# VH-VL binders against Oxysterol-binding protein-related protein 5 (OSBPL5): the designs that were tried, part 10

Target 1, 118 residues: Oxysterol-binding protein-related protein 5 (OSBPL5), of Homo sapiens (Human) (q9h0x9r126to243)
Amino acid sequence: VVIMADSLKIRGTLKSWTKLWCVLKPGVLLIYKTPKVGQWVGTVLLHCCELIERPSKKDGFCFKLFHPLDQSVWAVKGPKGESVGSITQPLPSSYLIFRAASESDGRCWLDALELALR
Short names: E, the ipSAE of ESMFold2; O, the ipSAE of OpenDDE; V2, 0.75 times the mean of E and O plus 0.25 times the DockQ between their complexes.

## First folded at step 4 (VH-VL)

Design n04 (framework fv_vorsetuzumab)
Fold by ESMFold2-Fast, scan of step 4:
Structure n04 (fold): chain C 118 residues (1-118), chain A 120 residues (1-120), chain B 111 residues (1-111)
Amino acid sequence: as target 1 above (118 residues)
Amino acid sequence: QVQLVQSGAEVKKPGASVKVSCKASGYTFTGYYMNWVRQAPGQGLKWMGWINPYSGRTTYADAFKGRVTMTRDTSISTAYMELSRLRSDDTAVYYCARGGYGSKYYFDYWGQGTTVTVSS
Amino acid sequence: DIVMTQSPDSLAVSLGERATINCRASQSVSYSGNNYMHWYQQKPGQPPKLLIYWASTRESGVPDRFSGSGSGTDFTLTISSLQAEDVAVYYCQQYYSTPLTFGQGTKVEIK
């Protein structure tokens, strides 16, 4: 069961924002390059994550998923057996910072993520 | 050496509350979720919920929501599970078990168990 | 909730014979190459003890007569040559999603 699916901007290791397609299911967040043909970027294991709101005057409504002990948040394999080495976006290993299109969208994502983390 | 030591047996009346403790040693207490599992006499294992000792965040099974509260005290590496409005069918052995967080998504260490008897 | 169903509920096996326990999940507990399924052994008056994690990895100190296999919804625990100390109740558990759930248990006894 999909809880939520939409585009989110995710901050890369070089501090730039990339719009990626995010599919939220209980316990996992699947990240793809586009919604049309699933080019898998990575899968976040929500069980190991904490969620915190990161509002910013410059960047708008942001939130962070992170491992509190700086361990990897990523699954080893993708849905089609892709290895972790197939991740093509330069994303951090122990956290992800998301930017929502609006405060309303951000609140919806926070609520959905809290459900998925449970 | 990793150890989880639980508080002693409790006998309670229906309607009372019980608070079970689980003292952890031999590892970084905040590095693993602490789970609570109960086992009624002659029955199987039932997961009650977990607490992230780092953040204090909890997740409870629906059957216990509204009656269970899980807390922890990081200064003494101790987790607590309080069950309120006790019923006779809450009579069980209650276990704490380490598991979850970064990579240990299984219960590798368990407490010895705390017997809670609810009778009138 | 993911329902874990074990079969049989109980079995009696002669010393030195093979014991096989099955566990079925109501939905797949495998994702991205990971099998979120584990096996525990419980002896009377004792807490459960981890035997097998990630469906097939033996916990340290567990004898090699214990093995696990399976993926998706169907999993098996095998004891290749039952010893007297193996008399216990065995539980499967999924760690795929909350609430975490266990099978009802399989009691292994000596015939």
Scores: ipSAE 0.007, ipTM 0.570, lowest interface PAE 11.4, mean pLDDT 85

Design n05 (framework fv_mavrilimumab)
Fold by ESMFold2-Fast, scan of step 4:
Structure n05 (fold): chain C 118 residues (1-118), chain A 120 residues (1-120), chain B 111 residues (1-111)
Amino acid sequence: as target 1 above (118 residues)
Amino acid sequence: QVQLVQSGAEVKKPGASVKVSCKVSGYTLTSLYIHWVRQAPGKGLEWMGGFDPYSGRTVYAQRFQGRVTMTEDTSTDTAYMELSSLRSEDTAVYYCATHRYGSKYYFDYWGQGTMVTVSS
Amino acid sequence: QSVLTQPPSVSGAPGQRVTISCTGSSSNIGAGYDVSWYQQLPGTAPKLLIYGNSNRPSGVPDRFSGSKSGTSASLAITGLQAEDEADYYCQSYDSSLSGYVFGGGTKLTVL
């Protein structure tokens, strides 16, 4: 049961944006390098996360998914036992900052994530 | 990233049906929502139907209910729009257009259009 | 005719500013649904110009801008150029129709 799937820009630890393929299912957000036969990047465990809109005049519509106690949001390995895929820069461990292509896209993602967090 | 390639022009008699195809490349059809929009010569854009993210279903505009059918073949990444009981006022360019999950309100990619002419 | 109302035509000289209005109702723009704008050059398919009221896709110059207030939206084009001559369409979603709606289109003539 896929709730939503689309590309999102995610902010790396060096503060640049990386476009990744995100697949939202109940309780998990799966992140891949590409949408088809994509290399698995990581799985976010939503039961430990909180969601907040991150206002930004410069960066457009952004939102943040984070662990309220600043602990890792990531599963240890992929659903088929995959090791973490390589990407140009590492992602933070206890939060993710997303940039949507538009306010409409961002609102849609917020709605879907709020559903999945339940 | 996404390219939509539509089938060629068609000439039909009143009362016939037409089936227009829209082949998706550069992306997986299952990751896109397909819509169909037409434009009569010298007139504006008219939405015919497509996926409604609020209901999770394909919805047809009231004017076309009972005459239009929209289908997809995921094995060939091709979407189809069939319009039946054609009338001369159905003469138009028919476009397929897409949005992705998270793009509820706009169509980010468009096909080149298919001219359908209905005349006796 | 169309659900969203646009002027049928606007004109301007090179370098001028033109504004194209899009008037809706309480079931679409007035209900908070975003407005998008499409540019259609003669003989071509429409192209997304503005989405989410005011956002530009990559490659769209910043002289194109969108805004929304109440039940209406506007597309502004500053520094008008000959290649801007086209038809412009606004689009939104309408809750009473459970579907997408377009404006009637505005033909921009660059004098």
Scores: ipSAE 0.000, ipTM 0.535, lowest interface PAE 14.9, mean pLDDT 83

Design n07 (framework fv_mavrilimumab)
Fold by ESMFold2-Fast, scan of step 4:
Structure n07 (fold): chain C 118 residues (1-118), chain A 119 residues (1-119), chain B 111 residues (1-111)
Amino acid sequence: as target 1 above (118 residues)
Amino acid sequence: QVQLVQSGAEVKKPGASVKVSCKVSGYTLTELSIHWVRQAPGKGLEWMGGFDPEDGKTVYAQRFQGRVTMTEDTSTDTAYMELSSLRSEDTAVYYCATGPYDSYSFDYWGQGTMVTVSS
Amino acid sequence: QSVLTQPPSVSGAPGQRVTISCTGSSSNIGAGYDVSWYQQLPGTAPKLLIYGNSNRPSGVPDRFSGSKSGTSASLAITGLQAEDEADYYCQSYDSSLSGSVFGGGTKLTVL
């Protein structure tokens, strides 16, 4: 079941923000280019991740999902058997930095992710 | 884990320029927000400039604009800070400091580079 | 002067609690920008103690805690130990200056 779904800005390589559609389910975070399922970017395996809040400017609320031993956070294949390598090239392998539109949105995401990580 | 290693101490005359380097290990420069902070002997920390995560650009503190240049060489994972027109009051330990590029916290610090400006 | 105001010194005995204040304004802490705290031992580079107002990096004891209210922030140190003797700095972002700002620093003496 879907715990939470919404757009988040995700920091790519070369320090650019990309707005992506994020779907949280127990144990996984699915990332898509748009709300239309089938434009899959990657799947984050939450069991290997830690979650921390990151300071940012007032107009943003940032948090980070990361592997504490700097190993990949990504699942091997997508829902339709897509290869991770060709789809996720603009995103880091061992961590993801997210920015929510507001502090309230960000805290909702932190709460949902803490639940999913348990 | 991120480690920052800075170049060695410098002694300069007034009017000269100094260029301090900061070598990054454990991560690539493109994943980090690099800042420069100085500390005069017996004084507090003073931010000189660094990467602004929102704009994606390096910004300088107003009092250093026109005298400071901060550059990065991603091929060698090395950041640089060059300060020109040195005065005796520029005598300080200069630190590079970094955190995630979307953050203004300074999670990791270099060991510092002592720059002495004297006649 | 520094943009963020800290007391120049604070002291306590081993086992006691001390609190270090950091007073800002409407353009920094009061605007909602997060506060970080740094510990600087003599002759060393600063070390991050607290980020995002109240979060501790790995390896920082839970004796150190941060809080924020209005235009001010506070660092609390409980169970003081001799090795806590250091300078402590608060730091935030200031929208009017478009840059990072530090407090003037507080020297903690463990009696």
Scores: ipSAE 0.013, ipTM 0.593, lowest interface PAE 8.4, mean pLDDT 83

Design n08 (framework fv_mavrilimumab)
Fold by ESMFold2-Fast, scan of step 4:
Structure n08 (fold): chain C 118 residues (1-118), chain A 118 residues (1-118), chain B 111 residues (1-111)
Amino acid sequence: as target 1 above (118 residues)
Amino acid sequence: QVQLVQSGAEVKKPGASVKVSCKVSGYTLTELSIHWVRQAPGKGLEWMGGFDPEDGKTVYAQRFQGRVTMTEDTSTDTAYMELSSLRSEDTAVYYCATGPYDYSFDYWGQGTMVTVSS
Amino acid sequence: QSVLTQPPSVSGAPGQRVTISCTGSSSNIGAGYDVSWYQQLPGTAPKLLIYGNSNRPSGVPDRFSGSKSGTSASLAITGLQAEDEADYYCQSYDSSLSGSVFGGGTKLTVL
């Protein structure tokens, strides 16, 4: 059951933002390059994550998913046995930072993620 | 264009506190992350603290934690750095610095010389 | 000691190429955090020379270039001029310290 699906801008260790398609299901966040012909990038295992609002003076409504003990948040394999994909910049193993298109969209994502984390 | 204008030179006795101001013009404090960097005579640049976009809070370097306080007044676009319990080794030029990116400093104040002597 | 390691000094003659190294670790440059470079002339505030590993701000000559590999970064200056004599600092972010870190600085002497 898909709880929520939309584009989010994602940042890791580098400053630049990458727009990716995010699909939220109970316990997992699936990340793809595009919604139509999904190229799987990675799956975040929510049971090991904490969620925090990350106010940004420049970037607007942001939030962070992270492992409190700095361990990997990523599933080992994709739904079809794929190895973790790549984007134009490196993604960190223990956290991801997300930027929503608006405050309303961001609040909606926070509510959905709080439900999925339970 | 962005301009950072700092308060004038200060001479303090050991044990006193100093509060340096940094007036921002050409941009707003809500769009910039202000950081403070010092340089003792003949020595290198030392980061003291600033807004951490990942944690959404002002973070201080461990060497200064407990002695430094960084604040902002968005109504006057002025940032402040207060350093307490001054020692002779705190004699340095103190800079405010900022930029459109969270971790690089495109714009610098002119510097404020703080001299701590008995 | 500084978290990022630079040589204390480098020298070259006019027209030559010099390279200044900046060595980090897995918690900063090795973690993918961008490297910036600053030029400081005597008695002045630092000036941003390179940001995002290799980008030049408007007004910085193309004689200055930045690169990054693994846990290290380098600043290259070609066609060395007398006016390039200054202190140069690298800077990045360190995730274990949750803050910005500077190199110890390199004094460039034009012979």
Scores: ipSAE 0.006, ipTM 0.548, lowest interface PAE 10.6, mean pLDDT 82

Design n13 (from t08 with heavy chain H98G R99L Y100W S102T K103R; framework fv_tislelizumab; at its last look DockQ between E and O 0.85; V2 from the best seeds 0.00; counts 0 for: pae E 6.3 > 2)
Fold by OpenDDE, look of step 5:
Structure n13 (fold): chain C 118 residues (1-118), chain A 119 residues (1-119), chain B 107 residues (1-107)
Amino acid sequence: as target 1 above (118 residues)
Amino acid sequence: QVQLQESGPGLVKPSETLSLTCTVSGGSISSYYVHWIRQPPGKGLEWIGVIYYSGRTNYNPSLKSRVTISKDTSKNQVSLKLSSVTAADTAVYYCARGLWGTRYYFDYWGQGTTVTVSS
Amino acid sequence: DIVMTQSPDSLAVSLGERATINCKSSQSVSNYVAWYQQKPGQPPKLLINWASTRESGVPDRFSGSGYGTDFTLTISSLQAEDVAVYYCQQYYSTPLTFGQGTKLEIK
């Protein structure tokens, strides 16, 4: 069951933003390069994550998923058993910073994530 | 089709708490954002706040200290409470529906209920 | 807060003529703009979402345009039933805000 699916910008380790397709399901956040299946980037395990809002100096709305013990938030395998995701900019291991296109979109994501984290 | 209907006392005394209920039919409030908007006589529209799927709320900062929005899924109702009312709170109060896909615009509205603050 | 300013406050247009209502936001709201029509004693009715998408059931004579800070609602050929107050609304950020309204009348 898909709770929510939309594009988000994700901040890489080099502090650049990449627009990625995010699919929220119970317990997991699937990240794809595009909405097309087969371009899987990674899977975030939500059971080990906490969620916080982040102030943004730029347009949009930022929030952060992070592991409270600075451990990896990523699943080891993709939905099809992939060991390696599609190539993208390097992403942090223990946290992800997201930016929605608007505050309203961002708050929708916060709501959805709150549901998924329950 | 989805329908929203506001209900509550049409008269509230100053300093008291305004309490309204939005009853939703034709759909589950668990699938909607429910917003409250008010319109003073002869004036424009003011957004009061919203309750999300999770039960999270977001209020207009101008009213935040006085506003509480809650929901009862068993009754398919959303409630608005506005404390310490004054004459400035006299208005037609609407509840309206939003969806994730609608991103906070309102496709369905209640007919509105008039609330007058008077001693 | 994002301020939505409509112009004009009131407008009189002859039947069959074009009516144009403008809405300006104090900051960019991308295309997160909706337009509503409100007749006396009724709640607002959604006409346009995403700045330019006409809601189902809304006559073709209604159109919306704009992006960023300047938005326009156009009625290509005014009909008698179009007499109402029109509001723009941004839903880019909270608090959600409306324009002050434009009263459209028949000349």
Scores: ipSAE 0.844, ipTM 0.934, lowest interface PAE 0.6, mean pLDDT 95
Fold by ESMFold2-Fast, scan of step 4:
Structure n13 (fold): chain C 118 residues (1-118), chain A 119 residues (1-119), chain B 107 residues (1-107)
Amino acid sequence: as target 1 above (118 residues)
Amino acid sequence: QVQLQESGPGLVKPSETLSLTCTVSGGSISSYYVHWIRQPPGKGLEWIGVIYYSGRTNYNPSLKSRVTISKDTSKNQVSLKLSSVTAADTAVYYCARGLWGTRYYFDYWGQGTTVTVSS
Amino acid sequence: DIVMTQSPDSLAVSLGERATINCKSSQSVSNYVAWYQQKPGQPPKLLINWASTRESGVPDRFSGSGYGTDFTLTISSLQAEDVAVYYCQQYYSTPLTFGQGTKLEIK
């Protein structure tokens, strides 16, 4: 069951923001390039993640998903069996920083992620 | 059809805690963000706060030290408690729903319950 | 917090004429604006969301426009049942804030 789906800006390896389509289901966050049936970027395994708000005057409402032991947050295979080595977006492996379109959107995402992490 | 109904005492004494209940029918409170909004006589609307799906809350900073919003999913009810009330808290109190798709605009409102703070 | 300022405070318009209500935010709220109609003794009723999207069941004489800091609610041909107080609301940032209201009456 999809809990939430929307675009979020995600920080890449060089700290630049990339707008990606995020689909939240119980236990997983699926990331795609576009909301149209698009190329899979990666799947975050929520059972190994912690969630924290990252306040920023410069970047607006931000939050972080991270592995507390600095291990990979990514699933090894995609929903259709795609190899993780096929990911073209150079995102860090042990955390993701997200920027919401508005503060109210960000608070909804925090709530939905807290539910999905249970 | 979703319905929201506020209830509570019409009269509260200064310095006491105001307790209101919002009862939801036609849907589960677990699927809604439930907001509280108030309107003093002859004045405009003031947002009090919200309780989200997980039970997380967010309050208007002007009221944060006095406000608690909680929910009881078994009764399909959301409660508002406002401590240390004064005459300035006299208002009609509404509960209203939000969804992820609606965010924080309100397609369904309760009818409102009038609260007078007086000795 | 974001301040929403409506103008005018009150407006009298003849039946069948156009009514225009303005709403200005103290900072950009993108298109995160809703408009409500409130009649005496009733809760507010949602008319417009996302600045310009009409809520289901709302007559097409009601329209909303704007982006950023300046927003407008227009009633193209005033009917007797449109007499009410109208409120704009931003939902870009918490605390959620409303305009002070515009009272619309028949001239």
Scores: ipSAE 0.429, ipTM 0.827, lowest interface PAE 2.5, mean pLDDT 87
Fold by ESMFold2, look of step 5:
Structure n13 (fold): chain C 118 residues (1-118), chain A 119 residues (1-119), chain B 107 residues (1-107)
Amino acid sequence: as target 1 above (118 residues)
Amino acid sequence: QVQLQESGPGLVKPSETLSLTCTVSGGSISSYYVHWIRQPPGKGLEWIGVIYYSGRTNYNPSLKSRVTISKDTSKNQVSLKLSSVTAADTAVYYCARGLWGTRYYFDYWGQGTTVTVSS
Amino acid sequence: DIVMTQSPDSLAVSLGERATINCKSSQSVSNYVAWYQQKPGQPPKLLINWASTRESGVPDRFSGSGYGTDFTLTISSLQAEDVAVYYCQQYYSTPLTFGQGTKLEIK
């Protein structure tokens, strides 16, 4: 069921990164505040997303998931019926920008996500 | 138990293409990252590249223009082609495994195959 | 490319004594370091991952330490079967790179 799980830094329009726990399953990316207890932040529906590498001069590796028609990428309910996610900063409805800790980690994420989008 | 086995010709003429195969047993290559690494005689290790689960590749920039890594899932095999070889390409060639969770260090290696480039 | 530089290039240590091998990266690689042992005619064998985590089946006398740019492999009590060449490897970014190797011999 779980393809990959790791921490990623995530942001939207503000240039402030939040470290969140990401769990990749077929068709979805589940986002939690922490891995242990795992307060649900949101679920990205991958079937509606496109994935691009986002070049950066900073350390790590950046990529973007987005809806090509600028519509919501988020599931309405969490995996346990949660109706409201827990978030440190507002995330946009139609895209997310991610930063992996290393290029090696980032390319692994791109590979896994590209497969999960098919 | 996962096992990797390299195969291919041990002697290649200059300017020709070196072609090697890594056969995996005890698991599916659909679940692994397979890397190629080489070691010139009496020298250290050089990473050549990787093929990911999706079929994407990433190559050492020093070799990128000459290298192709591909896979055949029906035969559980990963291939390496290195074009326009010279004496500098003489080495032992290894294939090695990384997992999704432990992706870029190598817990299983093949026995290696020696390739000599000589005219 | 991140250059991994090992020291010393070769080392002779008496049986039962401690052997220390150092590895320095040209830029920070956090703890993205592995150590390998290679005996003649054999492929490398993974000893340590994440700078300090011993692989299953590796004897307790092997330990790793370090973070950032400076890393150490220690063999606390050298045994005859530990004669080999040892390599560090970074996996922080591609291309993946190895140190030049350290040859360990019995003195």
Scores: ipSAE 0.086, ipTM 0.736, lowest interface PAE 6.3, mean pLDDT 87
ESMFold2 (binder alone), look of step 5: mean pLDDT 91; pTM 0.942

Design n14 (from t08 with heavy chain Y33W H98E R99G G101S Y105A Y108I; framework fv_tislelizumab)
Fold by ESMFold2-Fast, scan of step 4:
Structure n14 (fold): chain C 118 residues (1-118), chain A 119 residues (1-119), chain B 107 residues (1-107)
Amino acid sequence: as target 1 above (118 residues)
Amino acid sequence: QVQLQESGPGLVKPSETLSLTCTVSGGSISSYWVHWIRQPPGKGLEWIGVIYYSGRTNYNPSLKSRVTISKDTSKNQVSLKLSSVTAADTAVYYCAREGYSSKYAFDIWGQGTTVTVSS
Amino acid sequence: DIVMTQSPDSLAVSLGERATINCKSSQSVSNYVAWYQQKPGQPPKLLINWASTRESGVPDRFSGSGYGTDFTLTISSLQAEDVAVYYCQQYYSTPLTFGQGTKLEIK
């Protein structure tokens, strides 16, 4: 069952922000290029992640999902056996930094992620 | 179009377990966070707990040792059990829906079911 | 637990006049506040969400404002049908908590 679905800006390894479609389910965060069919980028395994709020004066409401031992957060295969997709900027393997459109949206995401993590 | 309907025994004796059912029509309980809220006669509202999409629950700490919320997706029902009841548990009990996590307020409520705890 | 405190406990306002109900939280709840209207024998009805967003079908005379710890529900021109008890609620953290209610009556 989908807990939450919305666009979020995610920071790539080159420090640029990319807007991606994120679908949160219990235990997993599915990332797509767009809400259209297909376009899967990756699946984050939440059982291995920690969540931290990361406020920023210039970037607004940000938060971080990360593996505490710096190991990969990504599933090897997608939900339908897809191989990891591609984006213009590569995403980090052991963490993701998100930027919400507003403080309100960011708080919703934090609440939803705590629900999915616990 | 989505409607919630509570049902229960009306009268429960002290020390017994109160069992209530919330039946959802016009939508699936799998699409909502369903909450239970109660209101003693002439008093305000008290949140009891919630059952999430996943089936995970969260309860008011004041009631946690006595309360269980569960759901049956095939019947489209959410149930509340409250053990070891006393006169203080006399109230109107409501179930209410909360949509996706972005919609934290209770936009649809059942009509409420009255529970009296008396010998 | 976050405690929500409303003021006043009761309020009498003449038809056509402005009614103002206040709600204070014991700690910051951002804008995670809803307002409900409850008439005798009925369940509460959601009026305002996200502190200031009016729900569909709710008359324009109802408005909400506030952020952090101080919130206000305003009825700009009271009508007879507005006689009810009004509750504020925070949904910033569990347990979810309500104010004690404000009874609004006609003067």
Scores: ipSAE 0.007, ipTM 0.559, lowest interface PAE 12.5, mean pLDDT 83

Design n15 (from t08 with heavy chain G27F I29L H98V R99G G101S S102T Y105W Y108P; framework fv_tislelizumab)
Fold by ESMFold2-Fast, scan of step 4:
Structure n15 (fold): chain C 118 residues (1-118), chain A 119 residues (1-119), chain B 107 residues (1-107)
Amino acid sequence: as target 1 above (118 residues)
Amino acid sequence: QVQLQESGPGLVKPSETLSLTCTVSGFSLSSYYVHWIRQPPGKGLEWIGVIYYSGRTNYNPSLKSRVTISKDTSKNQVSLKLSSVTAADTAVYYCARVGYSTKYWFDPWGQGTTVTVSS
Amino acid sequence: DIVMTQSPDSLAVSLGERATINCKSSQSVSNYVAWYQQKPGQPPKLLINWASTRESGVPDRFSGSGYGTDFTLTISSLQAEDVAVYYCQQYYSTPLTFGQGTKLEIK
């Protein structure tokens, strides 16, 4: 069952933002390049993650998913055995910083992620 | 069929707590957000607050010290409590569902329940 | 808080003529704007979301446009049933806010 699906900007290792399609299901966050002809980028395993709000006047409504012991948050393969997709820069291994399109979108994402983490 | 229906006392005395209930049918409170909006006689619309999937809430800062929204998913009910009421709280109170996904436009709305604050 | 200001406060238009209602936000809200119609004794009814996307079942004479801070609701050919108060609403940031309303009457 899909809890939530929408575009989010995710901060890469070189600190630029990349807009990606995120699909939230119980226990996992699936990341794709696009919603319609999506190529799998990665799957975040939520059982090992913590969630924190990172508000910023410069970047807007941001939040962070992270492993408290700085270990990888990523699954090995996609849900259909997909290989990793190409993106403009790699994503960090032990955390992800998201930027929502609006404050209201960000609050909805925080609620959905809190539910999925339970 | 999807429906929301507000209920509560029509008359509340100044300084008391207003308690309203929104009963929903045709959808699950685990899959939708429910908002409360009010409209004073002859005036416009004021957003009161929302309760999300997890039970988390967000309130209009103007009302935050006085308002509590809660839900009982098993009873299909959302409650609004507003403390320390004054004549300025006289209004029609609506509950409304958020339509598709995460956006905050309202569809459908309940029929509304009239609350008068008077001695 | 984001303030939504509508103009005019009231508008009288002849049957079959075009009606235009404006809505301005105090800061950019992208396209996160909805429009509602409210008739006496009834709750508001959603007409438009995403600034320009018409809700299912809403007549095609209703259209919305705008982005950023300036938004418009247009009724291309006024019908008697369109007499109502119209409200714009931003859903970019909480608290969610509405315009003060525009009363549309037949000339």
Scores: ipSAE 0.398, ipTM 0.811, lowest interface PAE 2.8, mean pLDDT 88

